VHH binders against MYG1 protein YER156C. Designs and how they scored, part 28

Target 1, 338 residues: MYG1 protein YER156C, of Saccharomyces cerevisiae (p40093)
Amino acid sequence: MNSVKRVKLNSKMSKQICTHSGSFHADESLAVYMLRLLPEFKDAKLVRSRNPKDWEASDILVDVGAQYDGVKFFDHHQRGFFETFNEKYKTKLSSAGLIFKHYGRDIIKTILNNKVSSSDLDLLYDKVYKQFVEALDANDNGISKYTIPKDSNLEPNFRDNAISIPGIISGMNPNWNEDTSDESFDRCFARASEFIGGVFVTLVRGYGQSWLPAKALVAQAIDERMDVDKSGKIIVLPQFCPWKEHLYELEREKNIEKQIEFVLFTDSSGAWRVSTVPINSTSFQFRRGLPEPLRGLRDEELSTKSGVPGCIFIHAAGFIGGAKSKEAVYELAKMSLA
Key: E = the ipSAE of ESMFold2; O = the ipSAE of OpenDDE; V2 = 0.75 times the mean of E and O plus 0.25 times the DockQ between their complexes.

## First folded at step 27 (VHH)

Design dd1 (from y4 with Y33A G50R; framework vhh_8h63_2; at its last look DockQ between E and O 0.00; V2 from the best seeds 0.00; counts 0 for: pae E 24.9 > 2, placed apart)
Fold by ESMFold2, look of step 27:
Structure dd1 (fold): chain B 338 residues (1-338), chain A 122 residues (1-122)
Amino acid sequence: as target 1 above (338 residues)
Amino acid sequence: ELQLVESGGGLVQAGGSLTVSCAASGFTFSEYAMGWSRQAPGKERELVARITSGGSTYYADTVKGRFTISRDNAKNTLYLQMNSLKPEDTAMYYCAKGDWYHWGSPYKFDYWGQGTQVTVSG
């Protein structure tokens, strides 16, 4: 009876992925995309269904089926589910987190065309979970970003749902006054999965191809800091790179926490910059600012008042400055130390 | 109010050792260069030693190898360890705060404590 509807290529059995029908969210939209990055599931059929017969016929189930066995079932809705990414995390996994926990290394390797060492893969695996997947798990499980006292009278200054990934995905569902058939939901799901998948892939590539190579540059700059200045508080990057997060971790690893106060590097024009170091990766406060009397000054006025030729600017808040030469930005940083 | 309070001075025999200290308050101690100056009777005040916020030191030739300047940023305290003392080290010793961050230039000091007397006999 079923044989006449579709002829299958039996030399390559295609896999079947199942998730729930109806309204969809960022969690399973990403989970399905991630699975399809794997060679095993790249040509997999997607079935969106709440019918147990469709579950039985599927090779892997995401966000449906009320089970988690780490092989076929990857749901998180059942009672007694407490899985986290590992012992360092308290956020309960959603189906995206479950798929990433089990397949995340293979997914990252695929995105980076297998051009990643095993040690780098371990770093990326944790980084991508921490920076992206954890927040989706938290959102899907209704976990608040902050622990706020129960009786606080906290009101938001603005609404941000429409610019968040979960809010964008929610808005990609069919509107209540449009076609709300299963076919319409499936079509909209495909668009949502492609959207969040593109965001995810771009982020993974950025970490693997830009962020991670920068770690080696920052490590070398730290190791050479005593040749730059005997205080050990100034580093010079051999080229511009994303340095902030690496700096904090490398300081911990090298047992010099909080010691680096200035980072010197070239900008895109070849001019030099002197940047302060924030207290931590998310702070607007810095460990040591550029000289207060010089903040907000530019060009000749700055050069004259500082006594340093070739200055371009010091930001009004004092967190960054620029000059035409390496020697000039070094003098500005050194001045800040004295 | 900005304050620098020196202590630890006294009478010492030639060849002896003495540590003077300076308790600082009223400013962010860790961000400023600090120094010790001294003034002997009938002489001009002279810079003895200075230390940047980052720990780089300078010593006058007359004390190099015998004196050590140090700072404890957690306690807002500046120290001068004086060893192998000579009668010519007899002076009033002043703790000094730099005006602002300077590098490559003679330090401008904009505030001094009351001083502590060091007298070396022999």
Scores: ipSAE 0.000, ipTM 0.078, lowest interface PAE 24.9, mean pLDDT 85
Fold by OpenDDE, look of step 27:
Structure dd1 (fold): chain B 338 residues (1-338), chain A 122 residues (1-122)
Amino acid sequence: as target 1 above (338 residues)
Amino acid sequence: ELQLVESGGGLVQAGGSLTVSCAASGFTFSEYAMGWSRQAPGKERELVARITSGGSTYYADTVKGRFTISRDNAKNTLYLQMNSLKPEDTAMYYCAKGDWYHWGSPYKFDYWGQGTQVTVSG
């Protein structure tokens, strides 16, 4: 009597995510989307509920439950909650930040199809938080972008909340004079989650597939700078790319801070550009400007006055110029170094 | 009145293909997830496939790679393309309406059609 051991097909019970019911915000909308990007939660059931029984039955809670443990509970509304992304950040986390803190690396890996090195992943992990998730956390926790003195009469010239992601998500809630059933809220939440999730994925892809690859180009240009000009103050990029942030970081890494003064590259039209280097990432002031007597001039006038054939323009402010050839923009840069 | 009307069922030989359709009315079709379930004689009803209003799809392991769920919102119609049919696919196939747009709850439906019979002969 051969006891056919019924191999209990471990039907991998789908996980359950729980968030709060009713009106929703950008943070839990993104948190739910981010979780569902992960293999573990890809097929997870979502329950929107304020009922503790539903909480108990769920595998992970976001923005509900009044607890944070990094395992099941990911809420930030409880008293005594002061969690931040890391020591570099002061912004209290929302549910979006909490989920990103714990799962962000895996989320980024998933979005980029695992085509990212460990070192790059860490870089992206910080970048994505700094550029996207922190703002959501701040918004949800009522933290202002600026610290304004109490005696300041600073007033905004316009309102931009409605065009912000949190504002848009808020507007996706059912109106008071519409269907305000739980089902209606759930439908709207799903749409909101998809919306913000799409924006998030696009952003992550942009950083991973556009911004990050530019680092290598800038690094190579820096390494070759002495071949361009013996001064080491001019670099040539093979094409336009987001070079500024990378330049500052690479200068620091290579202990050549503030040495590079001009960046040459081709624009989309095939023309060459000569760009100055700002003194910092937020400044409009440059390390060294293009020659003042040439600023604002164009075409033949510029070419004649500079003695450089094929010039197109130098901006009136002196921070950027253009010419038809690499040689021409190089000469303009060189003139500026004299 | 909410209605789901399945069509396209029939007898097909093993290895064959069949497409079943579901005509939906009485609700805003484009705002709801839709699904297909099936029930074989003597067995429990099981989820075959689900598609959200946004187009995300879920498939049971038994049909993954063989079946394709799709929707045409302009026509208020749900489809299930079934390829490489097997005798074990023999069942009554039911169209189902999701309770809301939910890409994380593949088993939550609030309305079912009358079903269309699919029979696969070995």
Scores: ipSAE 0.016, ipTM 0.302, lowest interface PAE 7.9, mean pLDDT 91
ESMFold2 (binder alone), look of step 27: mean pLDDT 84; pTM 0.847

## First folded at step 28 (VHH; framework vhh_surovatamig_d1)

Design ee1 (from cc2 with S31K V102I S105D R107Y; at its last look DockQ between E and O 0.03; V2 from the best seeds 0.00; counts 0 for: pae E 7.7 > 2, placed apart)
Fold by OpenDDE, look of step 28:
Structure ee1 (fold): chain B 338 residues (1-338), chain A 123 residues (1-123)
Amino acid sequence: as target 1 above (338 residues)
Amino acid sequence: EVQLVESGGGLVQPGGSLRLSCAASGFTFSKYYMSWVRQAPGKGLEWVATISRSGSRTYYVDSVKGRFTISRDNAKKSLYLQMNSLRAEDTAVYYCAKGDYIWGDTYYEFDYRGQGTLVTVSS
């Protein structure tokens, strides 16, 4: 395989990032952090200002300037702004989403130490937005998580803003009765940016280093499924991993949608599990359940009634079970297919 | 056997245009990202552009952004590079490359490349 090094810019001029002064929010806090992950902005000076002169002097503006051009201006407060991540998303972008839209791939590459394929990068790019950035965009733009009819009397049982990332960041601002100087706000902003940045980086690493590698395991299990059972309805994973999303996608890619009904794997205790496959990623219903007469049974009773030695349990709802051996969980799956 | 055959190179004046083609065979073309890379005289191999499987995403080195366009026809198993506003510094052998990975300090790693086609930009 031939490897090519990325062309480096000859002169790394120190860049300047500008955001607004005063009270800060989660979106620009993350936007600034994300930019500084990139080599281009690693040593960038941050200016928090609402002065147009400072804007002019800056290389990139986030959440200030009332413009969006995808080059220098990354604000979303202006009239007539309706930018979204792509056609699949309806959530208007905040400064975090705008920066991620344009630089997200490079940001992910940087976080993962450039160990990623282009296809995987695209996958992660979408995943990270969907699972993290969109919610920030929505929050900043006042978009509700739910569509509730106007005539609904639905009321929250509790408040959770203070334990949300945006709420936490809000609380990191200087209080009115504290030092409210620009310097104080700047110090607090720096802390807030580091906080949300840390959460973000951890999340990206999780997806890149844990979630993504599971894809290969699931793919292999699918490829070997006929060796497990001639029906092709049972796959075996070498260990637990996040398999569900990958399974659906891989089934689609391989044109074998909805064929796999059971997933066998070892849990952390060394026991074996037999898991059903949900009909979709949001459903509590499964494609095929474990035998109804065995649901809720455990240990010797389960083993005796099923005729399978070494059974541990079958959940009352029938979506998962466990046994001491691979053979045992396989037999349980087979019984379910009959 | 994987084969990549480039064509379309030649001599062109600064500001001119060329269209490179790559004919692929020996693998399922639509399942792979494809790239163009180039090597200028006396220089190392340089990444130029990459296109996703469906063609929905394209990537470019900064120096060619706005000037070069990578495209593909999966039915014809062909990769293309439209090069506009050519500059002297674009002079290189251009290679079609199969697949791409980013590893460590390297920008791209690919499985196969073609024999290349020479592009010379000169007055």
Scores: ipSAE 0.095, ipTM 0.517, lowest interface PAE 1.1, mean pLDDT 92
Fold by ESMFold2, look of step 28:
Structure ee1 (fold): chain B 338 residues (1-338), chain A 123 residues (1-123)
Amino acid sequence: as target 1 above (338 residues)
Amino acid sequence: EVQLVESGGGLVQPGGSLRLSCAASGFTFSKYYMSWVRQAPGKGLEWVATISRSGSRTYYVDSVKGRFTISRDNAKKSLYLQMNSLRAEDTAVYYCAKGDYIWGDTYYEFDYRGQGTLVTVSS
């Protein structure tokens, strides 16, 4: 207001975004969408072109122009390009990663309607890159998800390209035997950009509006754990929330690593669940399982054998169970502590 | 450090023409949209015209469309406004402005403007 001069407009101006013509990929499809989330590019003209005159005329170029300067040019194909998201990452950026690196905080703020603190924004910025954007960068740069031993004879059980985001976007290009005009590619690009953008926005909202607020619930449940059971190994969530990743972080912060073994919560029907805790956030193994003799049992058989009224089930692998009451799931967890 | 120096103003009769110039220094001229804004006596600033970084796109307030032409020479770091068919209501101090449009807003923001050049249109 008082620090910057401003004047009222009688005409609306629009910036111009440029990316390459022809076949498109997930990289630039997301990059263009992310830019258009920003107020400054919301109504931007999109030009898909390999003509230097169009590059010159544009305010920002993604995935074309063979340059990266962090202002106008956001390409990653040129020799000498080694940019990563930050020092914690080895994955070379694609154009999506470049746009997210430079604009990602503003993009997240816009998606969340500016309802995010500065510290939460930093957390979400890192989280969204790690969980979504890095994989697109890696895919576009041909980086494998796994380091597979040279002499392994590993074979896939099935092909999944058609259900992957990069594979879906690739399939949105015009087929070679259809209309392959620039106009056709541009229409198909617009559809692809909207598709991947919708996925991206949904993910950002989920982290900002669901995942992040759950941390406080988990922290409180941990702080109250001695009131639940003197072992300190059982916590009760007041409602289901995405607790796993927060649990590991909070245990480290509170100097109680690996102490929590069971999490009790209600499901949507009002019934109670007892979940084991995975060894780490990506493991299917758990720190302590539900009682082995009870695994796979249900209803009256389970209630009778356990001596706990109101049981519903224990999964055959022993990682989760259910009962009609909090007391029942507590008893099932307590039995597991021996 | 940033300097914008306007010139070319003067007294003209209605229907006359003037060409305004703006010499820019202290920043990378070609990296910015450039604008002309004006201030009539006793009034606030009014946006007149804006030109894109390359000069390929131009924008005008409705009252000057067809009469004024904004242009730039990035090699000479110069901005121009050709004003034809001048009217009494065009009387103002004209400023060369460096800034950016707040996209999706009804306002243009700028960081710097020059000292201005006076254009008087009077019979």
Scores: ipSAE 0.013, ipTM 0.487, lowest interface PAE 7.7, mean pLDDT 87
ESMFold2 (binder alone), look of step 28: mean pLDDT 82; pTM 0.842

Design ee2 (from cc2 with V102K S105D; at its last look DockQ between E and O 0.01; V2 from the best seeds 0.00; counts 0 for: pae E 13.3 > 2, placed apart)
Fold by OpenDDE, look of step 28:
Structure ee2 (fold): chain B 338 residues (1-338), chain A 123 residues (1-123)
Amino acid sequence: as target 1 above (338 residues)
Amino acid sequence: EVQLVESGGGLVQPGGSLRLSCAASGFTFSSYYMSWVRQAPGKGLEWVATISRSGSRTYYVDSVKGRFTISRDNAKKSLYLQMNSLRAEDTAVYYCAKGDYKWGDTRYEFDYRGQGTLVTVSS
């Protein structure tokens, strides 16, 4: 009687996520969605509860429990909580930021089907926080976008909360005169989580599949810059792409900081552009401008005065111009280098 | 000229430890991610680990997590791989590589890699 020891396939018991009951906000809505993107929590049960027994029974808590340990407890409501994303950020984290801080790389990897290098992942990790998650953290923690002097009578001209993601999520809660049962809140929460999650995933994909690929184009343009102009100060992109941030980073990596002064590319109309390079990502000042005598001129007048056929325009501020041909914009750039 | 020179490979018993070193020259070492890759006999190149410029972030292939540690000394222009709890399947030529792997048609393309050091795990 061969006792076929039924190897109990340890059915990996689905994990349990817990958040607070009642009214919900954007931060825990996103936090729950982000967790569920991960293989570990993909099939996790969600419990919305303020009961400590439910907390104990759960694997991970978001926005409830008044503790933060980076393992099970991911709340930010407790006294003495000052956690930020990293040293570069001053914004106190909400549950969304806490989950993203710990799981954000894996979340991004998952969204992008693991087709991302480590360095790129680090770039995306920071970018996604800066462009999306930080604002949610700030909103949840009541942090203003602006530092307004105490004596300022600055008042908004309009209200925009209802059209913001947090405002939209708030509006997804049951109204007081509707079904306010736990089940109703849970249903609404699920919807809210899916909503903000959809926005988040779209954003991450945009950065991973559109913004990030531009890096390779810029890198190639940099590598070929000496073939464009012996000075190495002009690069040519095959088409418009978000090049600025990548340029700065790549210059640092290649130890050629501040060397590139002009970027040439084709715009959507098929015309060519000559763009200056800002001093930094937040500056309106450029490393080198287009010729001052030509600024503000257009078409035939510009072409005649510059001696370059086929010119379209040079902006009055001198930071960008356009022409009908690559050769023309190159000449404009070259003139600027003289 | 970029040079990467690996050392520290050898014969070790299962469960043993080795520390690999890589000496880098010919480029600004601190400006680049660095990686270890390996090639087992009869197999293709496999990514093992990557470390960020400052060393603050490390990445590992799943099979070596908890066993291997990548580190760097930017002042010495050196890359290291501490390998603990070695297994037979870890037997490979290990290469130091400049940069991070590029995701493309070929999974692991690096700009530069060393000549490699052989690690043999055998009882």
Scores: ipSAE 0.022, ipTM 0.512, lowest interface PAE 3.7, mean pLDDT 91
Fold by ESMFold2, look of step 28:
Structure ee2 (fold): chain B 338 residues (1-338), chain A 123 residues (1-123)
Amino acid sequence: as target 1 above (338 residues)
Amino acid sequence: EVQLVESGGGLVQPGGSLRLSCAASGFTFSSYYMSWVRQAPGKGLEWVATISRSGSRTYYVDSVKGRFTISRDNAKKSLYLQMNSLRAEDTAVYYCAKGDYKWGDTRYEFDYRGQGTLVTVSS
């Protein structure tokens, strides 16, 4: 038997990250930023080099070195590289995807100041890959957004590269008629990495600080729905939140798919809203509308015709309405069930 | 088993020089970065210098930059520390340490250290 005696020192030594020199893309710009979010690499030096001596000297390499070992080398250019995020995905990873695969949970925890449960972290890990990182992997590997039949005559209605993240990063390289020294490329890379990193952090915070907490509110509202109305078709949120995607997922998890028809909540002014439920998160069609005779009416006319005091409006299409009180919006929803 | 044996310490006057050596065995020497650490009387361990696997990158604590040079010979499985312009504050037991690539943001972590060699800098 042997023993390992770990010795911790009172001096901190900076790690070194390496990526390739010259023209850069969104892939390694994000990969470097993500690594620097980690405590291990927070103060790491960045070396942009195609010299194997610099590769050997580095603690971690992204997008260079023609290897993937999951420890030091995180390149995707070599022959025989077909790694994906997991078995559910067909998109080949780029170096950003490789870093996110190995460190994504720790990166998300750091961005959220460790204010995330283990189970919520699993949800965010998949959500962020699916909504952001996969597209960067696909772009870097030349994967088409659509599968287009070979004999199709489809034409784009407009060009969108200049407003895409990969296009923006490409445009951050020095122009051919400007200073194209290694120092210039390195300065431009630093700006590009900061830019895409800011976009990435904003997205992760949105999912972690807004999207995730809304799930708990929706789950509670569903669990309490029989206290709201014995039909179980009406839920009350204590406040507005991004509820739609969670509603569909929670219905599936609880085996009550398509049962919820109305959602009641307060708006920022303290007034109450009654919303219908869309057929799916991207549809303008709803499961059950507000009463047809009341659609498009407002204020006194709506209150009189409905018999419900304190009404403010019902949208002409019948998908949402408002009133001054919780009781009023409940009555409008209840009438719709009849 | 891993073995690290330091030598080359001694008594030297301020401004003098010493060269420390470390003989390594029991592991693939060229696969690991190597470090020198020191412990002054009554003090905790202080990181001094680290060298990459090939020797192409070197790292130093600020207090020794420009005075100390870390080097290695992978064929001889040996680590070296050339110490010039020695000061009284350099008095310590110096250890050769085997580490890993990940050293975190809190403290450097090493798997093993040797028995040490004493360096005394006094008048």
Scores: ipSAE 0.000, ipTM 0.263, lowest interface PAE 13.3, mean pLDDT 85
ESMFold2 (binder alone), look of step 28: mean pLDDT 81; pTM 0.833

Design ee3 (from cc2 with S31R S52T R107E; at its last look DockQ between E and O 0.02; V2 from the best seeds 0.00; counts 0 for: pae O 12.7 > 2, placed apart)
Fold by OpenDDE, look of step 28:
Structure ee3 (fold): chain B 338 residues (1-338), chain A 123 residues (1-123)
Amino acid sequence: as target 1 above (338 residues)
Amino acid sequence: EVQLVESGGGLVQPGGSLRLSCAASGFTFSRYYMSWVRQAPGKGLEWVATITRSGSRTYYVDSVKGRFTISRDNAKKSLYLQMNSLRAEDTAVYYCAKGDYVWGSTEYEFDYRGQGTLVTVSS
C-alpha cells in the first residue's frame, strides 16, 4: 500500500531577485527592498552576481544585465537607455526608479494596507516619486540638482554627500582593508537595503497617513465655504494641515478653479491664521493679498488701524496674518475682498 | 441631473464575450473617475474596475484581471467594459458608477450609479 505522498503542489517556489555583486549603491538597495515588500517577492532569494547563468536562473534583475524590458530586466546601464518616470519628468531612471515605475502603486498599497482609493493611489504614486525616488535616480545617473551656467563660478561652500542617503549607503560598503569577500558585501548590502527601505517606508506612510488625510479636510472646507462667506472665496479648516496642493486639485475636480482666495485655520498655539492662496504651487504670488496698509503691522497697532479686535500680525509681504479669534481673521479676509 | 445608463448586457455562454456601455450625462464626465460594479444574485455589491479621468490608468478586481477591460471616451461621455472569457461566476447586474473605488473597503459607495444591465453566463 504505497502511501503516495501527495506532493503539496502549492509550494509557491520562492522567486529569485538578482543584482550585481561588489560595491553597491542606494538605487539597487532600495529596488530590492521595494520588491520584497510585495507578496510575490516577499520570500524571494537575493543573488548578487554578474554571472549570466545566475541572471538566467533569476526571476527579476535589478541594476544588472544591461537590459530593460519591464518584466525581468530592470537595468539602466546599457547604451541607448533614456527611460523616465513619465512625460513630466526628464530624469533618467535608475534601478530604483524602474522598479518603482512598474511596481510603485502596488508597493504603496502594500505599505498602506490597501487603505487607499485609486485616485489617491495615483496621487501618492506621483508624490513619492517626485519627493524621493527621482532624487535617487538623479544621483545614480550623475544628474545635478541644478542647472549651472557654463560660465558660472558657483562653488559649493561645503560637501554634504556623506550625510545624504546615497552617501550613507556608499559608506556602508566594506572598506578596502576590511573583509571584502562576497559574503561580507552581501551582509553589508542587506543592512543597506534595510536602512534605505526603512526611510522609504516611513516617507510613504507619512504621505499616506498624514498628508493624504488632509485632502478630506480641505474638501469639507470647500463644501462648506458658502456658509462661511457667500462669496465662496473663504474656506475654514479645523486645524492646520497641508492644504495647498489639495486645494488646487480639488478646485479642478469641482470646477471652481481660482475661486478660493483665503484659508482660515487654527495654528498650534490656538491662534487663528488667515492665509492667502498662491497663484500656483511654485509661486510666491498670491491670488489676493491682505490689505496693503495693514501689512507689517502687529498687535494693538494692527487692531486699531484695521478696526478688528485681537489682531496679532499681518506679514509685511501680505500673504499671511494672524488673530486671536476666527471672527477676527474672517474680518481681515473680508476686508481684503473689498 | 446626473444620469448613467448601462447597456450591452445579455445571455452568453461560458467563454463568451460581452461589451457593456454606459452613457453619462448631467456632469463633466472627463473630470471624474468612473467605475463598474456588479451584484450577483444573493450577493452584495462588488467592485469590478475603475478608470482614471484621462483613461491612462485602469484598476481591476483580481478575479477579472486579464479578462475584462475598462475604457472610456470622454468626448462621447461614455464608459465601456469589455468582458472576455466570461465565467458563470461573472453572472451579475453590472452598474456604471461615478467615482472612485476605495481599496480595502467592505462597502462600495459611489456618488451615482445607473440602473444596471444584467449579464448572465450560462451554458
Scores: ipSAE 0.000, ipTM 0.253, lowest interface PAE 12.7, mean pLDDT 90
Fold by ESMFold2, look of step 28:
Structure ee3 (fold): chain B 338 residues (1-338), chain A 123 residues (1-123)
Amino acid sequence: as target 1 above (338 residues)
Amino acid sequence: EVQLVESGGGLVQPGGSLRLSCAASGFTFSRYYMSWVRQAPGKGLEWVATITRSGSRTYYVDSVKGRFTISRDNAKKSLYLQMNSLRAEDTAVYYCAKGDYVWGSTEYEFDYRGQGTLVTVSS
């Protein structure tokens, strides 16, 4: 009853993307790039226009048309528009955020060559919005990073617009004393879209190919922690990886919040490190420090005073140390538990 | 349940006009390219016209270009085919079809169609 049928076409079909003409911004530059990552729009024609006839001819409009319907129109300039990424976010979407909301999972899958599980895709979808796309939405909607108290006397120590992504994109528009034809704007837009797209793809790959795989290593290290030490406070990673964010999340998932105090791993040279665990991912305070009498000592002095052969150093603040062997860094961590 | 109900067919003289309608329900109409396909007596299915999701672009088989106009109203979940300058060769059952273009091929895929509406072009 519901069988798929096929008939031949006599003509070639192609998709058309439209955004506004004239000066461009990071918002639509990214939105267009993200769409072009999708098979549906990979070969699509781009039209930059404010003419309603061009809007009518297009399959999808970004940042133009003063409508949002989740199918053709992805603009955010109209009155009464208050959409956010989901209930967890207060930032009003721009056209980049709208495209990412609707296509973000497919975009991430494409960038990662479909090498991502469904649950990992959910994590990356939220992570990429939170770390990158939200800020573009905020910038385009004039939302300040901070709520600044009235009558404060804040003065910047330096200006940073030229090194921000929105500032860089703005600077990619034609200069007033150069060719300012529509053709020139279109060429400059293509360069800007490619630039911000490259930044975006690099970020997504980093999370998908480096940050995400580390979760399994941390999970295994946690599951084996009682074999390392009866306290359950020390874990061993089979190799260095980005472990901090995963540790906090896995502790919550496993109902052992704040239990892990030391992480042991090898560096690139094969030497061993013993790291403390920060109170949270942005803190310079740690849950438990390395032994106070040993802080700031190095090499033979450290080895002699600790009674542990092969020590290399303990940082003066006590948050990390190094030694030539796994056994040595374990002993340094174990002393800290005393 | 996906439903497509065609109407507007009938008997018309050569050179005449008809307007076909299709009422859609049971799916998000605006998310699909919609097509008209037809079947003449004793023949296979022939693609007639396709319209993009928002109605922004239209495509036609060569034999109907300039004579037929496909359109849609997404708010009313309706698809239309205005047929002008009808010829005896246009005699067929016309079906409203739900589907999309198969990118990388010259085929239109569809998984649902209506029962059709008969168009007879005869003196």
Scores: ipSAE 0.012, ipTM 0.486, lowest interface PAE 8.1, mean pLDDT 87
ESMFold2 (binder alone), look of step 28: mean pLDDT 81; pTM 0.837

